# VH-VL binders against C2 domain-containing protein 2 (C2cd2): the designs that were tried, part 5

Target 1, 194 residues: C2 domain-containing protein 2 (C2cd2), of Mus musculus (Mouse) (e9q3c1r45to238)
Amino acid sequence: EPDELRRRESDTLLSWILTRDSWGNQWQAAWVTALNYEAEKRGGPLRLSFQKDPRPQSLQLTVEKVSSVVKSTQEKVVICHVVGETLQFLVSAGPASATGSECQLYDVHLSPFHLKVEFHMEEKREDIQIRWSFTHVPETAIKIQPQAPGEKQALGVNMLSEALEDLFKHLVNAASPSVFLSTKPTQVKEAQSL

## First folded at step 21 (VH-VL; from U1 with heavy chain Y102T)

Design U3
Fold by OpenDDE, last read:
Structure U3 (fold): chain C 194 residues (1-194), chain A 125 residues (1-125), chain B 107 residues (1-107)
Amino acid sequence: as target 1 above (194 residues)
Amino acid sequence: QVTLKESGPTLVKPTQTLTLTCTFSGFSLSTSGVGVAWIRQPPGKALEWLAHIYWDDDKRYYPALKNRLTITKDTSKNQVVLTMTNMDPVDTATYYCAHEYTDDSGEIWGAFDIWGQGTLVTVSS
Amino acid sequence: EIVLTQSPDFQSVTPKEKVTITCRASQSIGSSIHWYQQKPDQYPKLLIKDASQSFSGVPSRFSGSGSGTDFTLTINSLEAEDAATYYCHQSSSWPRTFGQGTKVEIK
């Protein structure tokens, strides 16, 4: 019974965030920010820069496990382990010494992907902090491909892809994206965005 | 098996800063839900909660001592550090670090299930 | 902060007798109370969590009850090894707080 209750709560929370009109944009923005932060922190001979993908992203998540942490009567964290089909990133890669014109764009796909999602809830707050992190599992395949094949991309594409994959694995595991979502009715937010 | 061990100076002079380290095994502060607390006990007196740190770097302090306390974690070393400034003889106590309980269902309610052996810190001139 | 007041402060009891320790909270804390046993020169050990849930390895003679503001730790039949100081602890709010302790001695 307790597990069922937690599951229901988790499902409700996930459904809530996924139905938000701005979720897709916020989701991507949070990833981009977190990954760029880690990329800058890491440094190295290969420079990576993540950017938003203008293409629509489909995000479907299935809950596998749910837990909760009660910090107080007013503070609760719901933790859910979720599985998605495909996680996609757009990344510019090139030598650290290179100018922007020397970088190439790559599509990076993770399939399937596992996330740990945390809902940080506080009764006195009018927002919820959602934090998530990538969970590495052996089943996750990484696919890296040039977004637009060019002459420069043709040279050593495979080697670059391998180097990129290794670096990306490090960055995605280190990244900790987060967003704050208002618990106020969507109508109010829509009005504010107008 | 979860274990915790306190380390640091056992003698501190008044006005000096105390730094205690809790080294633990059997769990990680990278795991969601994990919490570690510091509790002290003056000789022959009751237990007093001092500070708490969670996996998400959420930190809680005893309000009366908040300005003197700093709790930090080093996940890679499995360590939690407590710093207490401006020590006074009244701060003489056995200092414990403790793990917060997590049940099999993954729910944490705030009980401290595993404790270190404690370290006696004496503040004296 | 939530103040926990235990009663009595001290109790001398004959073996096999029933021991009752009470803990009163200054405000309602639901069931977010925990009980610890501490023997001399040892660290506290968790006995009861969430008012009534026995922790692993705790003898059946120990039990907890209560909700809201009034809680009770009961030792159904006191054993010599049960001589210790017992503390209640609340995790309902911050800061975390403990009772002043109840020392149980064997007659």
Scores: ipSAE 0.774, ipTM 0.896, lowest interface PAE 0.6, mean pLDDT 91
Fold by OpenDDE, fold request of step 23:
Structure U3 (fold): chain C 194 residues (1-194), chain A 125 residues (1-125), chain B 107 residues (1-107)
Amino acid sequence: as target 1 above (194 residues)
Amino acid sequence: QVTLKESGPTLVKPTQTLTLTCTFSGFSLSTSGVGVAWIRQPPGKALEWLAHIYWDDDKRYYPALKNRLTITKDTSKNQVVLTMTNMDPVDTATYYCAHEYTDDSGEIWGAFDIWGQGTLVTVSS
Amino acid sequence: EIVLTQSPDFQSVTPKEKVTITCRASQSIGSSIHWYQQKPDQYPKLLIKDASQSFSGVPSRFSGSGSGTDFTLTINSLEAEDAATYYCHQSSSWPRTFGQGTKVEIK
């Protein structure tokens, strides 16, 4: 019972962290950075560039399967499984040799998405490092659509979309986004919630 | 079943660099929470922790030997490598690699539950 | 670093007698102490983790106790096979450290 209670408390805390504006504001940027890093690293004939989707994203995340690693009395890593409804990005895709004008912009959606999330906590730090990675599950659907479907690109767009999907799958699985969250509430609203 | 095995030279000359490899099975360094350590034991003496590496590539070294030690992992090969420079006869010891314990809850508290058999490294001219 | 001091360094014990080994930490480490048994020419084996939790497969005659700075490994009834060197280990802080060992011999 005590352990269960602790787990529940931990879950609540983790969930709370993931609902913070500071997290939400950095979430997409971190993904974009990580994905672009992987894209550049991979190289290839297709150049991909990830961008933030300006559309509002609902980050309703569910925390599950919480575990912890105690590295020392001052260092703890909390690991959990996180499930979200939709992850979306903008991706510019084109030939590596192409100029920016030859790139097409695509909407990419993953739904639902599963993450492995690590909270790296150190007593001497005033921030928490949150690292996460995409966990592939069969239920995750990937949807890639041109943002401006032109009538003329119908046949070529499908092939590119498939290639793009495969590439994206690879990149998202390889990506390791991270953010740092301050443990000091800077906003009055956050302080009141403590 | 988790197993670890140390491999490398058993004889090293003074000032040379020792490279030991820990090959393991039954677990992966890609798994969150996993840690592998190197521990040595001079003949007839106590155990001495040398280095530790985690899944997240966090590396820890014994401070007195930090400048001589390098620990790395190859997740794809299930290997952890320890390099120790400027070997001296005083470094003659059995070198062990060990796995950190994980309980059913996935919580790791730092105990070494599984060890390799160790490899005796003698430093001699 | 946290220094672990074991006591005694050596003891010769008659079979079936109780063996007590102590480990003192230079600072409080909570329950982050572990005990190992090492027989000659063998690798160390984990006996007790987190001060008092018996590791899987460890005979019930082995037990651990203590918190903070003072810890004890107890062998309730010594068996001949228990002749070994016992080490305490702390995982509270870096660097990890071991005690100097306690050699237990059968009288």
Scores: ipSAE 0.756, ipTM 0.881, lowest interface PAE 0.7, mean pLDDT 91
Fold by OpenDDE, fold request of step 23:
Structure U3 (fold): chain C 194 residues (1-194), chain A 125 residues (1-125), chain B 107 residues (1-107)
Amino acid sequence: as target 1 above (194 residues)
Amino acid sequence: QVTLKESGPTLVKPTQTLTLTCTFSGFSLSTSGVGVAWIRQPPGKALEWLAHIYWDDDKRYYPALKNRLTITKDTSKNQVVLTMTNMDPVDTATYYCAHEYTDDSGEIWGAFDIWGQGTLVTVSS
Amino acid sequence: EIVLTQSPDFQSVTPKEKVTITCRASQSIGSSIHWYQQKPDQYPKLLIKDASQSFSGVPSRFSGSGSGTDFTLTINSLEAEDAATYYCHQSSSWPRTFGQGTKVEIK
């Protein structure tokens, strides 16, 4: 019972961190950066460019299965499984040879999504590195939809959508987004300016 | 069941580079928390930790030998490789790879629960 | 680095007698000490982890105690099969380090 209570408290704290507005903004940026990195690395005939979805996203994350690795008295990694309801991105897709005007913009949705999240803590550092990766589960649905479905592009859109889905699956599995959380003490005045 | 096995040359000439491979089964270096270490033991002497690699590619080396040691992992092959340069007769030892213990809670505290059988490496001209 | 000093280096013991091996750390390591048994021509086997937790399959006659800098491995009633070299190991800091070993022989 005491261990369960401690685990619950840890889960609550981690959940709280992952649900902050400040985290949400950085979270999206980190995903976009990581996905674009993987897209560029992969290359190929289809060029993808990820960007933030300007639409409000409800970042409802559930923390599960918290564990820790003690590397030393000064180094610890906390690991948890995180489940979210919806992950959304915008993706510009087109031929690698195409100009920006020839690219089509798509909405990409993952629901639900599972993540492995790691908190890397070192006493000598003034920050915590939070790193996460996508965990594929059968229940995750991927939805890809053109933002402006023009009447005339209905047939070509389906083929591109399938190719895009496969590519996206690869990229999201390969991506390793990360954010740094500052642990540096700040004055109240400085905190208010953030 | 977790198993580890060391492989590589058993005879090395002075100044040459030793390359040892640890092939393991029953676990993956893609799993968070997993760590593999190399430990050696000269004949009739104590155990000496050499290097450690984690799932997150964090690498640790014995400081006195850091410049001579390189540890790498190939997750797809379930292998960890140790390279040691400029070998000397004093480096003659049985070399072990070992897995770190994970308890039921998934926490790792640094004990080595499973070892390979070890491979004797002799450095001689 | 953290230096682990075992005592004694060697002891010859009559079967059924109690064996005590100590390990002293050069600095406090909490409970991050582990004990191994190594028989001739075999790899080391984990006996005790985290100062006092027996590893799976280890006979009950083996026990560990201590915290901070001073640790003890105890064999309550020595069996003939317990003839081996015992090592302490710390995982509190990098680099990982081992004691020099304690050889236990049967009289």
Scores: ipSAE 0.743, ipTM 0.878, lowest interface PAE 0.7, mean pLDDT 90
Fold by OpenDDE, fold request of step 23:
Structure U3 (fold): chain C 194 residues (1-194), chain A 125 residues (1-125), chain B 107 residues (1-107)
Amino acid sequence: as target 1 above (194 residues)
Amino acid sequence: QVTLKESGPTLVKPTQTLTLTCTFSGFSLSTSGVGVAWIRQPPGKALEWLAHIYWDDDKRYYPALKNRLTITKDTSKNQVVLTMTNMDPVDTATYYCAHEYTDDSGEIWGAFDIWGQGTLVTVSS
Amino acid sequence: EIVLTQSPDFQSVTPKEKVTITCRASQSIGSSIHWYQQKPDQYPKLLIKDASQSFSGVPSRFSGSGSGTDFTLTINSLEAEDAATYYCHQSSSWPRTFGQGTKVEIK
């Protein structure tokens, strides 16, 4: 029964964030920011720049495991391990010394992907902090494809793709994006979810 | 198996800074929900909570000592460090680090399930 | 801070007798009370978590009860090895606090 209650709570929280426009508008940006931060921190001969994919993405997440941490009567963290089908990013890659014109843009697809999602809740706060990170990255298939495959890049693209894949896996694993969502109902959908 | 061990100086002079390290195994501070606390006990007296650090780098301090305490973690080394400034003979105590309980479901309620053996720190001129 | 007051401070008990230790909180803490046993020159050992849940490996003679502000640790039949100081601890609020301890000695 306690586990069921926790699962229900987590499902409710996930459903709440997934239906909010504020989440929809922020989660990709937050992730891109986190990935770029890690990319910059790592450095190296290859420069990676992550971008939002302009194509609409809906996150369909399935809960696998739920836990909770009660820090006090006023502070609780709900931790959800979730699985998603497909996630996509745009990545510009090129030599660190190269100008923007020498960088190639790639479509990156992750499937399936696993996330750890944390809901940090405080009673006195009017917002919830949501933090998440990739888990089980080795089990995630990463497909990297040039957005505009040119004939001249065909042979070089395969070797670059392998190197990029490893680097990408590292960055994805290291990134820890977060957003703050208001608990105040501002939209009809938000009001219905609370 | 979860284990914790305190290390650091056992003798400190008044006004000096105490640095204690808790080295642990069997768990990681990269794991969500994990928390480690420092608790001290003067000879023949009760337990006193000092500080707590969580996986998310949330830090809590005993208010009366907040200005003197700093708790940090090194996830890669499985270590938590406590620094206490301006030590006084009244701070003479056995210092413990402890792991916060996590049940099989991953629920944490604040109990300290596993403790180090403790290290006696004497403050004397 | 939440103050935990234990009663009694000291108890001398004959083996096989029932021991009752009370912990009173200055404010309601629900069930966020934990009990520890500390033997001389040893570190504290968790006995009961969340007011009534026995920790793994704890003998069945130990039990906890209570909610709100009043909590009780019970040893239904005291054994010689149970000579120790017992502490209650609250995790309802920050700062974390402990009771002053109850020393149990064997007659």
Scores: ipSAE 0.776, ipTM 0.898, lowest interface PAE 0.6, mean pLDDT 90

Design U3
Fold by ESMFold2, last read:
Structure U3 (fold): chain C 194 residues (1-194), chain A 125 residues (1-125), chain B 107 residues (1-107)
Amino acid sequence: as target 1 above (194 residues)
Amino acid sequence: QVTLKESGPTLVKPTQTLTLTCTFSGFSLSTSGVGVAWIRQPPGKALEWLAHIYWDDDKRYYPALKNRLTITKDTSKNQVVLTMTNMDPVDTATYYCAHEYTDDSGEIWGAFDIWGQGTLVTVSS
Amino acid sequence: EIVLTQSPDFQSVTPKEKVTITCRASQSIGSSIHWYQQKPDQYPKLLIKDASQSFSGVPSRFSGSGSGTDFTLTINSLEAEDAATYYCHQSSSWPRTFGQGTKVEIK
């Protein structure tokens, strides 16, 4: 029963985080920033540029495993291993020297996807640092589709798609995005008198 | 199965910089929750904690020595490195690296459960 | 920083007798205290973690107790191989600190 109670506590923490406006406004931008940092750091002949999708997207995560690490009586890290059904990125790809108009835009989907999520908590702070990273597992399928309509039937398209997939896997596995979320009530400070 | 070993110079002259390497096996600093510490012991005296590094690159230093200490890790080599500047004869000690215990629930934590053999560093002219 | 004061500094004890070592913290540390045994020319070895939890392979004659500021390590029936220096260590806060040590010898 201790594992069941700890899992329910972690589900409550995830639910709280996922309902925060600050989380909804930050997670995709943080991931895009981390991925673009890794793309610049890696270099190479094929360059990827990740873009924030203006359409709203909410992650649907299921907790598989929870553990905790304590650094002092005031500092704790909760680690959750989670699975999501579909994760989508907007990615621009082209030669490293290319200008933006010569790059192709792609939708990239991962399904299912696995994350390690760390909640870094300090008792005296009024925020929580959330860090997460991709966990590679064989069952994750990656689907890459061009966003602009056009016909590409040559073998060169197949070789580019394979190179794109390999580069995408590398960048996602290397990135470790993070955000800071406030634990203070938000709407209470803006409420008007009735 | 879990082991740590210290390496580096055993004799250092005053004002020089000491660099010690802790090489370990049986665990990885990529694993969430893992921490490694450096502790020293002057001959015939008590143990003194110096520095800590965690898997998330969180670093802690003994406050009085913070300006002289740097701790880093190389996860690919299973190594933690301690650098201590401006060595003085009072810094003569056996230097240990150690693994910090934590259970999966976080209920029992903070003990140094596995230690290296230690390396005596003498600071003299 | 949290100061740990051990008592006594030294004990000379006949075999099979009880050894009691205390460690007093300058402020409350809950149960975040750990005990180590260090024999001459050896590295320290963990005996007790979290005030009272025996580490793997530690003989049952060793036990720990206490919470808050006052902690005790007990060796119920001293064996010859138990001659060593014993240290307490707190992990409640930064910096980590150790007691000054208690040397136990066979009389």
Scores: ipSAE 0.660, ipTM 0.854, lowest interface PAE 1.4, mean pLDDT 85
Fold by ESMFold2, fold request of step 23:
Structure U3 (fold): chain C 194 residues (1-194), chain A 125 residues (1-125), chain B 107 residues (1-107)
Amino acid sequence: as target 1 above (194 residues)
Amino acid sequence: QVTLKESGPTLVKPTQTLTLTCTFSGFSLSTSGVGVAWIRQPPGKALEWLAHIYWDDDKRYYPALKNRLTITKDTSKNQVVLTMTNMDPVDTATYYCAHEYTDDSGEIWGAFDIWGQGTLVTVSS
Amino acid sequence: EIVLTQSPDFQSVTPKEKVTITCRASQSIGSSIHWYQQKPDQYPKLLIKDASQSFSGVPSRFSGSGSGTDFTLTINSLEAEDAATYYCHQSSSWPRTFGQGTKVEIK
């Protein structure tokens, strides 16, 4: 019964989050910000630049495991391991010294994807901090598709795609996006990534 | 198997800054729920908690010493570092780092289950 | 800051007798109290967690009890190797605090 109670608590939190406009308006921007921060910190000859996709995207998350950490009688972190069906990023890639005209835009699809989601709660707070990160990245199917038809069918395209995939996996493992969601109905704090 | 070990200078002059490193194995500070603390014990006196750092980079300091203490972590090196400024002879103590016990349920939490051996730091001219 | 007051400061006890050590918190801490044994020139070792749960490898003669503000560590039938200083520690709030210690010696 303890595992079922924790799953019910986590399902309630996820359902609350999935229905909030503030979450829907913030999660992608927070993720893009965190990923771009890691890309700039990593450096190297190949640079990725993540872009917010104006096309709407809803996360369909299922709880696999829940646990919690109590830091004091007033401070608790609920940790959910979840799986989602599909996730898409818009990514620009090119040499680090290149201008924007030499960069190629890619659609990057992850399916399935696994997240560790942390809900940081404090009794005296007016908000909840939500942090998340990818797990199981080596087992995640990643599909990278350039947006221009036919251009990347030359012999060297597979080598570029492999380097892009490896770099993407590295950045995803390093990123730590977060948002703050208000418990008051009338206001939401801006997302924080670090 | 969880182990922790303190390293740093054993003799420090008054006003100098003390830097201690806790090197650990058998756990990762990137794992949710993990915390590491620094605790000191002046000779013949009680244990005194100084600082705490969690996997999420949440940091806590003993309030009277907050302006003198800095705790940081490097998860790639399995290290936690404590810096204490403006050392005084009253800060002479054995300094320990410790792992904070938290089971996966979260209802049994906050014990220091594994300690380092400790390092005696003497502050004297 | 939660103050933990241990009693007594010192006990000299005949072997095989029962030892009780109390720890009183300045405000309620539920069961978020832990007990440590420290022998001379050694690092502290966890004995009891969460008021009453024995840590692995701890002899059965050690037990803990209490909730709220009043807590007790009991050694049923003291052994020579139990001569040490004992500390209680609360994790209910920040800062973490320890009791002043209770030194137990064999008569």
Scores: ipSAE 0.533, ipTM 0.769, lowest interface PAE 1.9, mean pLDDT 84
Fold by ESMFold2, look of step 21:
Parts: structure tokens; C-alpha cells; sequence
Structure U3 (fold): chain C 194 residues (1-194), chain A 125 residues (1-125), chain B 107 residues (1-107)
């Protein structure tokens, strides 16, 4: 088995996984969970709370590099670098003493975004663990906008935007979201009982 | 250029705990795909793999020694640390740390391409 | 665990002659075998990876072959500096294992 053919096979599987509808649903939830975990762990006077964004977002991802680690004949990790157009979050921010109704909502966009994605595969499993992390590149622009322009927190608008940007960068850099995706084809026999 | 170097005590009494540090340069254990192993060689005998740690903190141990071995990493110091408890004279060996091979395409081949110089650890009363 | 058995344990060889070292695995390991050279009081140096691929800077007189369970390291024309102990190593399964070694001396 030539190494070039092994890379091509991995690229095909990765492209298939990254375009599944179930990936799109789980991907945002995994981000929200990981970021909220980091926010809770950090603490401090300014609290961020990430929410699932109901607005539709197309996940068109480009795979740049692929490498692999073969830990045994039954264990493989495929590592790739992925680029997307826009990564967006719906974020609630406010003082740590505040309740949810006293917090301000913000839209945060990263465009373009770069990820390091790891696909952890074991031959005997019918699922794949996907873990990923944010990759810092200078071309990524961060845009933070309040959903209700003109509303203000206890801090000034320009000082709040700077503080939010710094805090957001910290949380995104610390988070390492993960999901498990099934590779098993849908079985029709169970559907016939409906 | 990738280099690794072992450090720690060279003489240990029976029942004591051995702590060995592998200090490396030219790579980072935060880089996806990177692994470091510990391998020992008793005088005049064959090489014996002991433990392995990957960038994702996946850790592997030789099964018969699993309860005596702990491998950890410190990415800020470019170090991998091996501890081995309850040392016995049969554990007298040269201890090596080694880097797992990665080519320019980013593929991992499973070979140990760069080794440390090794450190002889003698266990005696 | 996969046992690697090298043959012979020891060879004394006239310069310029061919050296053949075999490594037999107790189970199929595909091509996941690697060869190392270790001179006295030195660390091992990688010669051949993945059964047959020469590592950078290794003289062309060294070659590897085989797949599955039977592997061979060949030195086509032995030089004096090739006197060393040679080890095979498998990366197919955990635990990683090495052969017992083959010592090659010059006559």
C-alpha cells in the first residue's frame, strides 16, 4: 500500500465527514459546550455565556493539509488544517454578579477562520472522535457587535469591546471541542416499523 | 536540528524511585503527531521499550511494568519525564528517550529517528 | 505481544562480503518494521524504516526487504565501520518490541 493512496483515501473520508448534516448540528453545540466550560473555569468580573445561534450558517470548509499518525494497525489519528469563511457566536456578556436578564447580547464573527482538526479512529469502533482547536492567523478579523445597538454595559462601549475581544480570544484559544460521529450507514429495517 | 538528552541520577538503591528527564529541542510536544518514547537496554542485552507519550497526552506502557511507570510531559520546558518505582538490580540499564519519526509530508512512520545519548542507571546496595 | 526473532545472533564476516540478517515476527506486521545500527557504547541509529526505505544519510550498501512476517537487512559489501549490533523493531502493535540483536564483526 503506497503512502500517496493512503493520504487520498483519508482526504476522501475527511471531506465526506465534514460535509454531513449531523456534523453541522453537533459542531456548534460542541463549540458552545467547550467555550462555556472555559468561561466557567476562568471566572473573573466579566462573564461570557455562549449560546447556539439559530441563524443558518453554511459550513463550507476547505482542507489545506493532511497528515496522519498510525499508533498501531488498529489506531490512527488523521490531522488536518481546515479553513472556513465565517465562525460566528452568539454571546451573552455581563458582570459576574448579574442575572441573565441583566446581560447584553453580542454577535461575534471570526472571518476567515482556521482550525486544527484531529480524527481519532479505531478499527473496531463504528464512530470517530473528532477534536479540534482554533489556529491563530493574522488574517482573521474579529467583529463584535451588540445585537441591540446603543445599549451599554457598566463599562464604556470602546473599553467593553476591547475587554470582550481579549476575553473571547482567551476562551477560543483554550477550548478544545469534540464530538463523536457515527460512520455506520442508516439501517432501513428499523425505519419500516414506523 | 532535533536533539534529545536524558538526565537524572546514575546510582539508585533498591526500592527507590527513579526519575528521568528527557529534554529536547527542534520540536514541540504540542505539535500534532509528535511522540516521545523511553527505551532501556540492560548491559550486554537487547533494547526494551518502556513507555510512550503523544502530543494528545495518549500514554502507553509496557504491560508488565505498567504499575511501576509514569510518563508525563511539560510542553513549556520541552521535557518528558519518566518515573519508575521500586527499583531492583535487574533494572540496571542504559535509559534512552527517542523521537518518533515524521517526514516532510507530515506522515508518521513509527520509527525512532532521533535518540538521546542515553544515561546508565545502576541499581545496587 | 509480537516477538521478533533475529537470525543469526552473531556473524564474523570478511570485509567486502555480503551480510544478511533476518527478522521473523510471530504475527503479520505488514511493513511496520525498522532497522537500527548500534556501535559499542553508542545510541542506536536508524538505518531502514518501513521495511525497505533507507533513512537519510545511510550508505547505499544497506537495504531492507520483506513483508508480513519475514524481513531481511542486507549489507552488500561490508566495510570495517559496519561492525555493530543490528536490531529490528516493530510498530504494528502495542507493546513496541525489538529483536534480540545480531552482532556483526569484521574478520
Amino acid sequence: as target 1 above (194 residues)
Amino acid sequence: QVTLKESGPTLVKPTQTLTLTCTFSGFSLSTSGVGVAWIRQPPGKALEWLAHIYWDDDKRYYPALKNRLTITKDTSKNQVVLTMTNMDPVDTATYYCAHEYTDDSGEIWGAFDIWGQGTLVTVSS
Amino acid sequence: EIVLTQSPDFQSVTPKEKVTITCRASQSIGSSIHWYQQKPDQYPKLLIKDASQSFSGVPSRFSGSGSGTDFTLTINSLEAEDAATYYCHQSSSWPRTFGQGTKVEIK
Scores: ipSAE 0.472, ipTM 0.749, lowest interface PAE 2.5, mean pLDDT 83
Fold by ESMFold2, last read:
Structure U3 (fold): chain C 194 residues (1-194), chain A 125 residues (1-125), chain B 107 residues (1-107)
Amino acid sequence: as target 1 above (194 residues)
Amino acid sequence: QVTLKESGPTLVKPTQTLTLTCTFSGFSLSTSGVGVAWIRQPPGKALEWLAHIYWDDDKRYYPALKNRLTITKDTSKNQVVLTMTNMDPVDTATYYCAHEYTDDSGEIWGAFDIWGQGTLVTVSS
Amino acid sequence: EIVLTQSPDFQSVTPKEKVTITCRASQSIGSSIHWYQQKPDQYPKLLIKDASQSFSGVPSRFSGSGSGTDFTLTINSLEAEDAATYYCHQSSSWPRTFGQGTKVEIK
């Protein structure tokens, strides 16, 4: 019975998160930022640059497991393990010493994808920090395709795709994006103006 | 089986910096909920909590010693490192690292369930 | 900072008798208190977590009780191997703190 109560709490938190415009406007940018940070930190001869995909994307997440961690009577972290069906990234790749026309743009798809999502709550704050990270599992398929196939003749096309996949896997597993979402009830004040 | 072991110098001169390493097995600091603490005990005296680090890199320090303490982790090596600057003879103590207990529900939490054997650090000229 | 005050500091007890050790917190900590046994030259060992929950492998003669500010560790029939120093520890807030310890000896 404790597992069912924890699942209901996490479903409520996910439902609250998924209905917030601030979440919808921030999650992809936060992920892109975290991935680019890891790319610059790692270095190496092949450079990746992640871009926010202008195509609309909504995460369709199913909760598999919920747990909680308490750090003090005022500080709690709810941890959800979730599965989504398809996740897309737009990635620019090229040699680290070059920029522009030596870079190729790729579409990268992950299906299915597993995330660990953490809701960091503190009694004194009027926001919630949401952190998430990719959980690598064998069932996740990664598909990488260039957006402009005619641009590939100067490089070993299969070699770059293989190197891209290896580097992409490392960066996704290393990144831990986060956002802060406000719990302040500003909408109530505007309704009272009527 | 969870185990922790402290390593570092056992003899330090006044004003030097102490660096202690806690090497552990049976858990990972990449696992959500995991926390490791440093606790010391001067000879014949009570236990004193010094610092804490969690999987999310949240760090806590005993306030009176905050300017002298640094806690860090290396998840790939299963290590937590405590650095304490400007050592003084009053800092002579056995230093322990410990794993912090929590259950998955968060109903029972905060105990130090597994301790290292401890390392006595003597600060003397 | 939450101060934990143990009583008594020292207790010499006849074998098979009941030992009672108290820990008083300077403010309410709910049930977020834990008890440890430390024998000479050994590391502390957890006995009781969350005021009353026995840790794995701890003999049934050890029990804990209390909530709020007043907590008790009880050894209902003292054995020779129970001679040790006992500490309470709170995890309700930061910094974590320990009581000053209670030394229990066999008479």
Scores: ipSAE 0.663, ipTM 0.861, lowest interface PAE 1.3, mean pLDDT 85

